# VH-VL binders against Putative dimethyl sulfoxide reductase iron-sulfur subunit B (dmsB), part 57

Target 1, 262 residues: Putative dimethyl sulfoxide reductase iron-sulfur subunit B (dmsB), of Halobacterium salinarum (q9hr73)
Amino acid sequence: MTNYGLVIDQERCIGCQSCSLTCKQENNVPMGQFWNRVLTQGGDHVDTPSGDYPEGGDGGTLEMTYQPTACQHCENAPCVKVCPVNATYTRDDGIVEIDYDKCMGCRYCMAACPYNARVFNWDEPEHRPEDGTGDVAERPQGVVEKCTFCSHRVEDGLDPACVVNCPADARIFGDLDDDDSTVSKYIAEYDTHQLLDEKGTDPSTYYINGEMSPGRPWKSKKLESELDDDEAAKAARRRSGSVENGYDVTPHVPAETAGGDD
Short names: E, the ipSAE of ESMFold2; O, the ipSAE of OpenDDE; V2, 0.75 times the mean of E and O plus 0.25 times the DockQ between their complexes.

## First folded at step 20 (VH-VL; framework fv_bermekimab)

Design f01 (from e02 with heavy chain K58T; at its last look DockQ between E and O 0.85; V2 from the best seeds 0.75)
Fold by ESMFold2, look of step 20:
Structure f01 (fold): chain C 262 residues (1-262), chain A 122 residues (1-122), chain B 107 residues (1-107)
Amino acid sequence: as target 1 above (262 residues)
Amino acid sequence: QVQLVESGGGVVQPGRSLRLSCTASGFTFDDYAVHWVRQAPGKGLEWVAYIDYDGSYTRYAESVKGRFTISRDNSKNILFLQMDSLRLEDTAVYYCARATFTWGFRDAFDIWGQGTLVTFSS
Amino acid sequence: DIQMTQSPSSVSASVGDRVTITCRASQGISRWLAWYQQKPGKAPKLLIYYASNLETGVPSRFSGSGSGSDFTLTISSLQPEDFATYYCQQYYKFPYTFGGGTKVEHK
């Protein structure tokens, strides 16, 4: 059955904030609130580079790694366990959601979440005028909000807005229970980590650091599972480093000697 | 025993100030949001003010905004209502009321004090 | 501000009667409505929260229903201790507001 997850390639991420802004636009996020924030990793403080400028020849290093952070859609979600009214729940596809008609505003889930991924509507929400897609309703005063993996888009066969609009192709969304999905392949093939994995929350979001991946290998707004055969084949070639348009394919054992192209 | 006890009401002159207190006992006061609710003689209930469990957030009815200040001292288990520029329409029994759930925001009131009366003479 | 309109303002009833009180919100409040009972000279007592949930220790003859903007409190068989004034209250958003009250009096 489907189990959605996200891979973020930190080597590709350029810190442009496009994911944060498109999330606000797509999900009708109130003024002053963010579901997705781009943080700086590795410095002495959040949002600062780590290391030193070189002095005297070989001196220190300057490093800046960006960490886009939102709800991790945890498989062992403490926010689900602490909700006294079951307003926070896990869908059959692994997406963690909030029923705003049940949420009483106690914020236990905010205290339980180690990622600070949840925000609270202390006041009547205010919005900048926007014509967002998906007709996402505003949330009332007195409820908690967070990233939804754009479930309204996923139900329509589309990738989340932050995935589609990443200019560095650093965000890959898909089915963690499908070994042939790009997210599953990247988790198997690259050195990935999960935020605060010692907390035992079992996040569904993974981060690549160290070796740059090919990034999101399809350009369509569709979920990977919705690609036609031609698009799926092109995505597989981009992932493996084969040339696009099928002229040169990766050879197998000699029993399949066809060359693949001219 | 879980209880709330108001004090500080009385007879005052218009334009004066008055400070109401509400002392909590028998429960963990700093786990609960608290409210002031008033009732004019022979009339219905009117919500006055809210303060969250840690005192970081407050809200007021429009009729008292700018004149009343809700506050709390969690180390002493006391809720306060500072009432300035008192008017004749502020005549009421004032109740302190506890939100039903810990950290409650969208919440009903399960524990009420007995009330303290504020009236006027001159 | 959300205006709460409560009906009737009073009702005369006998022990054993079924009593129904209605409350209408000026806009949708989902199920964020409470009912309180108040006897003369005493503080209000919570009966019902979230439109239909009975507070612990409240007799089962009390029930609440409704969602959106229209709500009811029902006393299935009135008892002598039920003669009181009843208030609805929305707690969907600040400022929280009460209905005008319904006085239930012995006939």
Scores: ipSAE 0.583, ipTM 0.820, lowest interface PAE 1.5, mean pLDDT 88
Fold by OpenDDE, look of step 20:
Structure f01 (fold): chain C 262 residues (1-262), chain A 122 residues (1-122), chain B 107 residues (1-107)
Amino acid sequence: as target 1 above (262 residues)
Amino acid sequence: QVQLVESGGGVVQPGRSLRLSCTASGFTFDDYAVHWVRQAPGKGLEWVAYIDYDGSYTRYAESVKGRFTISRDNSKNILFLQMDSLRLEDTAVYYCARATFTWGFRDAFDIWGQGTLVTFSS
Amino acid sequence: DIQMTQSPSSVSASVGDRVTITCRASQGISRWLAWYQQKPGKAPKLLIYYASNLETGVPSRFSGSGSGSDFTLTISSLQPEDFATYYCQQYYKFPYTFGGGTKVEHK
């Protein structure tokens, strides 16, 4: 049976917000709402690090990572369990969706979601342009909405919009029940974690653990200019996807495993 | 045992203000959204205002927007309708009504008060 | 705003008769429709919610059907206590709106 899942390679994520914007556009998400967020782990605001800048030639303590976050499409979804009218449900293919014709706007699912992945239409949806530009109908006032893994695209054999429009190829989508799928291979080959695994929700989203290989280090005790040639060369090899001197580099997503574009 | 009881209606002059109250009993008031609905003599029903269970969100009919204010005191189980700048067309029996489901945003009205009449002096 | 057109405005019937009332919305409202009964000098009483769900305590002779824009309330066998005015209401979006009402009266 098909069970769709998503792998996010945080090493490849550059925090560009393309996934957030393309999701919003594709799914006609109302003004001020986002199904996909790219959170910063670091300072007090987005794209700010924690720690101190290096002083006196000594190492600094600057640290920053990106945490792309949307609905996790949990196998043990608390939002499904708490829905009094069964508006939130799990599809046969593992996608968690909302029947908007049943949703009564009680928002129990929002309270139950440990990832804060759901948004509520308090007012009539507002878009620019007013009729939207996405391929999915907008949702009415009084309902909850969230990421659907772009089920409308998936049903056509396409990858989610956030996946196909990721400039860094950081997002891998596929069937978790297919051992030959790229998503399954990534999970098998790399160290991964699931968000809030202690909650027992069993997310269908996995994050690859590791350091931020593309570009400069996100966590460093040294300035980029203080890095030695060997470290720079190592970083360059990682970015190029070349395996040299025993480095295991995350491969690019194969073109044949990527969904088609519209 | 579950009931709503309106009060505060009466005879007023145009341009004056009036405050209606609706007291809830027999259920957990702060779990339910509540509405005001009015009915002019010999006429149909007209929705007036909505307030969410915690009072954080309100909506008004266009006919009363800017003049009426819906509010609630959950500690006392009371719903209010402050009516300012009253007009002759505001003549009606005013009902408070409860949404059917707890925390329900989109809902029918399962519990109604007996209504309180607002009229104008000639 | 969503306009609710209720038909007929009045109907004369006898005890035991089948009575049908129609409500049409100016746009699709899925199943977010309720039916109320109101007797003179009394508050409305909820009969049907979500187009076809019978409210607790309401006799089974009452039934609701429809989805989208066309809805029907049916009283299968009219009883003496059923002579009243009936209203449909949409609660799909604000502002909530009612139909004009249907008075069921004695023939």
Scores: ipSAE 0.849, ipTM 0.934, lowest interface PAE 0.6, mean pLDDT 88
ESMFold2 (binder alone), look of step 20: mean pLDDT 94; pTM 0.956

Design f02 (from e02 with heavy chain S56N; at its last read DockQ between E and O 0.91; V2 from the best seeds 0.78)
Fold by ESMFold2, fold request of step 21:
Structure f02 (fold): chain C 262 residues (1-262), chain A 122 residues (1-122), chain B 107 residues (1-107)
Amino acid sequence: as target 1 above (262 residues)
Amino acid sequence: QVQLVESGGGVVQPGRSLRLSCTASGFTFDDYAVHWVRQAPGKGLEWVAYIDYDGNYKRYAESVKGRFTISRDNSKNILFLQMDSLRLEDTAVYYCARATFTWGFRDAFDIWGQGTLVTFSS
Amino acid sequence: DIQMTQSPSSVSASVGDRVTITCRASQGISRWLAWYQQKPGKAPKLLIYYASNLETGVPSRFSGSGSGSDFTLTISSLQPEDFATYYCQQYYKFPYTFGGGTKVEHK
């Protein structure tokens, strides 16, 4: 049984906004709206950097903590619970989606979401170009929109667009119910947190801070589960570096170690 | 009983103004979007205007845009339609109508008032 | 604007007859369509919403069907109180528009 999740390494994130812009292009997100926002927190209050911004070439560094924020695809999702027509629902693979043919535009799900992750089409959505990108159908007036984990890509064996186009390799997507997946390994091995976890929504998105991870360890746009043996072996080496982490590049042996062929 | 009651219709001269009121009772008025719908004598129905449950979002039919203003006073359970620069084609019975679901946007109209007639004199 | 075209404009029928009324949208509206009944001198009454959902208190002889751009209201066995004018209405996007009406009258 698959349960998709996302790990975002805040130590790797550079705040470049590529994930937000790629999301708009891939998902035909309306002008003036964002499914993914990159928030900044660096000083003693929100929206301030910390550290030394370079002045006159003095070599200071800008210290910012970036928090890319979209729908968390919660397992205990308040947006699903409040929807009076079940337009918002959780798929069997853990992705929270909206059936736009059922959505009546009441926006209760927006009021219930603590992440401010949902947007509403008060007017007929406008797109640039006028016809949109052509890859994902535009949504009509009167519905709520949010991040979909790019389910259209995932169904084709591809990682979400924001994952594959992160220049810092800071975004890792995979199956949280597979202990051998990179997302599961990073959650087990690194200090992670979930946004507003005290609210009990059980987010499927985790944030790494403190120690930098190896990042997304495969280069192709494929889902990890779709990697061929060569790609999977390369990903395992990048994740671990050497054989000391219990993965062996030699042929599988049944005892205490197993090398990763896909 | 759940009710909407219109008032303020009458006979006016073209180019003048008129303000319609719609008083709600028997339900939580500020949970519902409300609309104005009109019907010319012997003719069909025409949607006129929409106002959301809290009054922060409004939309108008093209035929009345710029001339009519919808508003609401949730503390008094009253919906208004301010009609300026009235034209002969505005002759109609005006109904207020409630959206069926709370905070309704894409919604049908389950409660209607009795209507108030607006006509013109020479 | 989405044009709603009703057909026929009138129907002569007797008590017990099956009556069908059609409504066509000028573009796809999914299932965001309502049907209303209006008797002379009275406000419209909601019969059906979301193309096929019967409003509470409406007799089961009324039914709606259709999706996309073509919709039908059916009265399975006409009763004396059903002589009225019927309107379809799209609520897919603003402006929300009505059909021209269908008058169901006694033969």
Scores: ipSAE 0.607, ipTM 0.832, lowest interface PAE 1.6, mean pLDDT 87
Fold by OpenDDE, fold request of step 21:
Structure f02 (fold): chain C 262 residues (1-262), chain A 122 residues (1-122), chain B 107 residues (1-107)
Amino acid sequence: as target 1 above (262 residues)
Amino acid sequence: QVQLVESGGGVVQPGRSLRLSCTASGFTFDDYAVHWVRQAPGKGLEWVAYIDYDGNYKRYAESVKGRFTISRDNSKNILFLQMDSLRLEDTAVYYCARATFTWGFRDAFDIWGQGTLVTFSS
Amino acid sequence: DIQMTQSPSSVSASVGDRVTITCRASQGISRWLAWYQQKPGKAPKLLIYYASNLETGVPSRFSGSGSGSDFTLTISSLQPEDFATYYCQQYYKFPYTFGGGTKVEHK
C-alpha cells in the first residue's frame, strides 16, 4: 500500500524560501497565505542566529537552523477526527486532503492542528498575476486549505513542486512503505525526528537532524568522519540526490516573495 | 425559545442615518455568525451584510458598501446595522438572520427576526 | 456575482398537487444552496439547506435535489399551508444571492 511521506534535510536547507514560493505558485495560494513556511530556529528575527558571536574567530555560541513547516499529513490526524462534516479525510495513499464541496468553513480543524498548518480563505482569492500561476483551479472562498503534497502532481507521477524546485535538494518525497524509495532510505540512514511527537499525531513528515554546518548525525555508531572509503562513497551517493527519477524538472518562477514568519 | 428581534426601523429622510438592532435570545449568540437581509416592498430578498461569530470578519453587499456598518456586542447578545447616507432604494424590511451551524462560515439562515421596516419621508 | 435564476416565477396549483421549483446558478456552487418559504408579512423560513438537507421541523413532503448549477425544490403533495413564495439562495461565496422567488398560488 502506498503511503506518501516527506523527508526534510535540515542540514541541506539554506532557508531560501523556494519551497514556500513554488508552493504558492503551483497551488494558486492566495496573497497573504502560505501552505508551506520556512521558520527560523535561532534569534528573534528570520534568518538570525541565537547566541554570541565568536571572540577572535573561535568559541562562538551562535546557533541557527531552519524548520520548513507545512501540513504533516499525519497518520493519526486530529483534523480528520474533529471535522463535523467529514470534509477532511485521509486518502488511500496517505495524503490528508479536504473536500471543498463539503467544507463549511467552521475551522475546527485549524484549532485541532498542533502544527498550525491550515489556512482559511476568508476572501476571494487574490493573485499576482490576477489569473494565477498554477495549473489548479481557483481557490474557493470559505474553505480551509493546506498542503496537499501536490496531489494533482503526484497523480501524474510527479513529485511535489516544493521538492522539485528545492535548490538544495533538501526535500525528499516518496512512498514510506517502499523500502527502496529514496525517502525510506534517508529515514533509515539518518537520525530523524517528527514534530511534536509527544502529541501522538504520527506525522508522515520526517526531519533529518542537522546544523547549518557539516556533521549530520547518522543512525550509526560511527561519525561521518569515521567512515571508511566505501561507506563514505555510499553515503555521498545517497546525498548527491542523483536519483534519476526521470522527472522533467520544470522550474517554477515564484510570483511573490514569501513573507517571513516572525 | 430561540429568537431574534429587530428594532430601530422607521421613517427617515434621505441622506440621514439610522441604526438597527437585533437582540438574540435562547441560544449562545457568540457561537453563531449573523446576517442582515432586506426585502423591498413587493420584491425579493437581498443579502445585505455578514459578521462572523467573533466580529472579526465582515462582508457587505456592493449596494451598501461604504454606507452600512455591521457590528455586534456579544456580551449583550445584540447585532447592529449602522446605516449612513440612506437612499430611497434602501426602503425595505430589514431582517436579522442566524447562520445554521455553530461557527459555520458557509451556512444557510435558520433563524430570522420578524423584521423592521425602514421607509422614507416624501 | 453569482446570479440565481428561479423558475417559474409563479405556479398555480391545487391541494395534493406535486409542485416543482427550479433554481439555476450562473456558476457551480456545489451544494451550497438553501430553500426558503415566505408567507405574506412574515419572515422567511428555512426549508432545505446544503441542497437536499431537510431543516428540523420541516415536513417530509418538502425535498431538495441537485448539485453544481441546477437545483430543484419539490413539494410532493401540496398542503393548504404551503401556498407561499419560495426562494432559493446560494451561500457558496459572497455576496450571497437569492433567486427571484416563486409564488405558489391557488388554482
Scores: ipSAE 0.875, ipTM 0.946, lowest interface PAE 0.6, mean pLDDT 89
ESMFold2, look of step 20: ipSAE 0.601; ipTM 0.828
ESMFold2 (binder alone), look of step 20: mean pLDDT 94; pTM 0.957
OpenDDE, look of step 20: ipSAE 0.846; ipTM 0.930
ESMFold2, fold request of step 21: ipSAE 0.585, 0.556; ipTM 0.828, 0.817
ESMFold2 (binder alone), fold request of step 21: mean pLDDT 93, 93, 93; pTM 0.956, 0.956, 0.956
OpenDDE, fold request of step 21: ipSAE 0.863, 0.865; ipTM 0.936, 0.938
ESMFold2, last read: ipSAE 0.516, 0.593, 0.600; ipTM 0.794, 0.831, 0.835
ESMFold2 (binder alone), last read: mean pLDDT 93, 93, 93; pTM 0.956, 0.956, 0.955
OpenDDE, last read: ipSAE 0.871, 0.874, 0.863; ipTM 0.939, 0.941, 0.936

Design f03 (from e02 with heavy chain S56D; at its last look DockQ between E and O 0.79; V2 from the best seeds 0.00; counts 0 for: pae E 3.4 > 2)
Fold by OpenDDE, look of step 20:
Structure f03 (fold): chain C 262 residues (1-262), chain A 122 residues (1-122), chain B 107 residues (1-107)
Amino acid sequence: as target 1 above (262 residues)
Amino acid sequence: QVQLVESGGGVVQPGRSLRLSCTASGFTFDDYAVHWVRQAPGKGLEWVAYIDYDGDYKRYAESVKGRFTISRDNSKNILFLQMDSLRLEDTAVYYCARATFTWGFRDAFDIWGQGTLVTFSS
Amino acid sequence: DIQMTQSPSSVSASVGDRVTITCRASQGISRWLAWYQQKPGKAPKLLIYYASNLETGVPSRFSGSGSGSDFTLTISSLQPEDFATYYCQQYYKFPYTFGGGTKVEHK
């Protein structure tokens, strides 16, 4: 059985927001709303670190991480459980979706989501251009909407828009039930975590912990220039986009069946 | 036992103001969105205004926008319609109505008051 | 705004008759349509919601059908208490709008 999931390699994420924008375009997300966000953990503003630059020969206290966040498509989804009209449901392939023809706009699912991944159409959707630019129909007033893993693309054998348009190849999508899939290999190979694992939602999204590299989560008390040759070489290898053990970032669907680029 | 009761209707002069009230009983008022609907004599139904369960969001018909204000006091289980700059075309029975589902945004109206009449002096 | 067109505006019928009222929306509204019954001097009463769901306490002789833009209210066997005016209403988006009504009267 197919069970789609997403791996986000925070070591490769550069916080460029491409995933947020491409998602908005692809899915005709209304103005002012976002299904896919890239959050900064650090200072008071986006792309700002907390702490201080190195003082007195010490490594300093600067700390910053990027936390790309969208619907986690949870195996144990609280949003599915609380929906009084069963508008939110889990597909056979593991994607959590909303039937917009059933959604009555009660917003119970928004309250139930620990990831704040859902948005509500209080007004009629506004787009620029007016008819949108995406390949899916806009949603009406009075419904909740969220990431669908681009189910319309996945059904055509394509990766989600946020995956294919990630300039850093930080996003890997595929079948979690296929041990040979790239997503499964990444989860097996790398140190990963799930968001708010204590909540018991069992997200289908996994994050690879970031290390010292430009634009990546930074927790070191040392500058890159202060790293030893071995650490520097490892960092350089990661920055070059090379993956240890020879794994390639590939679409979840074989090339012979994939539709390719838009 | 679930019921809505309108009050405050009467005879007014054009350009004057009137405040309608709707008192709810028999249910948890602050869990439901509520509406005003009016009906001119011998005419059909016209939706007037909407207010969400917490009062944060409001919607108005274009015919009353800028003149009417919907509000609610959840502590007292009362819905209000402040009608300013009244016009002859505002002559109608005014009904308050409850949305069917708890916290629902789009919904039908399952509970109606008996209405209160607003008319104008010649 | 979404315009709701009811037909007919009036119908003469006898007890026991099958009565059909139609409502057309100017655009697709999925199933977000309600039917109301109103008797003279009384408030409207909800009969059907979400195009085909029978409101609690409403007799089973009432039924609703349709999706998209065309909807139908059917009274399978008209009873004496069913002589009234019926309204359709869309609640797909604001502003909510009603049909013009259909008066069911004695033949």
Scores: ipSAE 0.839, ipTM 0.926, lowest interface PAE 0.6, mean pLDDT 88
Fold by ESMFold2, look of step 20:
Structure f03 (fold): chain C 262 residues (1-262), chain A 122 residues (1-122), chain B 107 residues (1-107)
Amino acid sequence: as target 1 above (262 residues)
Amino acid sequence: QVQLVESGGGVVQPGRSLRLSCTASGFTFDDYAVHWVRQAPGKGLEWVAYIDYDGDYKRYAESVKGRFTISRDNSKNILFLQMDSLRLEDTAVYYCARATFTWGFRDAFDIWGQGTLVTFSS
Amino acid sequence: DIQMTQSPSSVSASVGDRVTITCRASQGISRWLAWYQQKPGKAPKLLIYYASNLETGVPSRFSGSGSGSDFTLTISSLQPEDFATYYCQQYYKFPYTFGGGTKVEHK
């Protein structure tokens, strides 16, 4: 019944890396590893900009489109198919998970993933959480890991950390099987694409470019399904482009962090 | 026939060096992690060292760390153990052992050599 | 380091006897435990991996069980070729460690 997915509005994304940092903080991701990476799109090489460099004083046409990339939580996941011990599996709600007690560390799933979304924990993490940081567990040695859609947060009625902490409101998480969810509405209303769609993996992450969406239309940390009627009504108005009490439908870019002069 | 064969053992003096070799045949050597395991005469088994299938990741028992170096030459299907600063407690039969699964990390040892003895002059 | 404690250290048994060997880990190791058989002058031979999976070519009279910290190897009906020393080994994390061994001897 529930089928979680993610919409990323590339017109809103400013490349700030907040999603990558927040993911490492929330999940205690080991030093030197990333479950979420922000890449540039449209260049001739991965993580390069598109367009032309300035020549002869004409001014360039250089464009930078950012592509935050993590596990796509595929419906037809090669990583699930290749696992010889069925440690990687798809939950009934569409989240692809790893049972670390079954994972033997063979890394076949890393080789099979066309998104390079999986990492291997060769060593115990260098950094231990301080006392009183029991909200975040140490990562196990000798297993493969990836973005979890923050299932620990989702089970508590909260959006993933990268969604909540995106300053551009570019990330929307929700139920793809609910036609009234914001993710479903945005997929229906905007031009979206899926990464490497020709591979047939059926990703659960969709990317908007071209027309800028209203972004994530609620401010709280809650899943959309956990909003009360007043919160849900405000979110619906913001999604339609209506302004309420200073809520801005444009990307949130704090002036002091943008690097500009007054 | 899948086989591992150790060589290079012998009688040495404490403080000297020795290099053990393990030659693999009958399987694709560079698809498997390999280990060294030793057994002192009349005693139990002790894990010594690990090297991953491509040679990039290595682990050692604390008793040998800094003195022993594991390495492999995948083009020749040979595993090595360079043993420096040898001590009397290093007296053992040394076995090379293959991890059970290709690319295996947490893995048991399904193929063992017959061992090579390292001992010391009195 | 994870200490592996085997019991008993030796067993005197006759052909046809049921033999049970236990292995205890000093911390939880899930099911990352193997059992080996070793005869004098020979290399160890893998019997059981992942606590209970029988290695190819190993007779069905051998079985393994357990999870967490406590594991058993059972020989349901001892045969003459089963007189040997048996070792458990954890491979949950480095350094990998073996039990002290259990010698199964002819009565």
Scores: ipSAE 0.315, ipTM 0.675, lowest interface PAE 3.4, mean pLDDT 86
ESMFold2 (binder alone), look of step 20: mean pLDDT 93; pTM 0.956

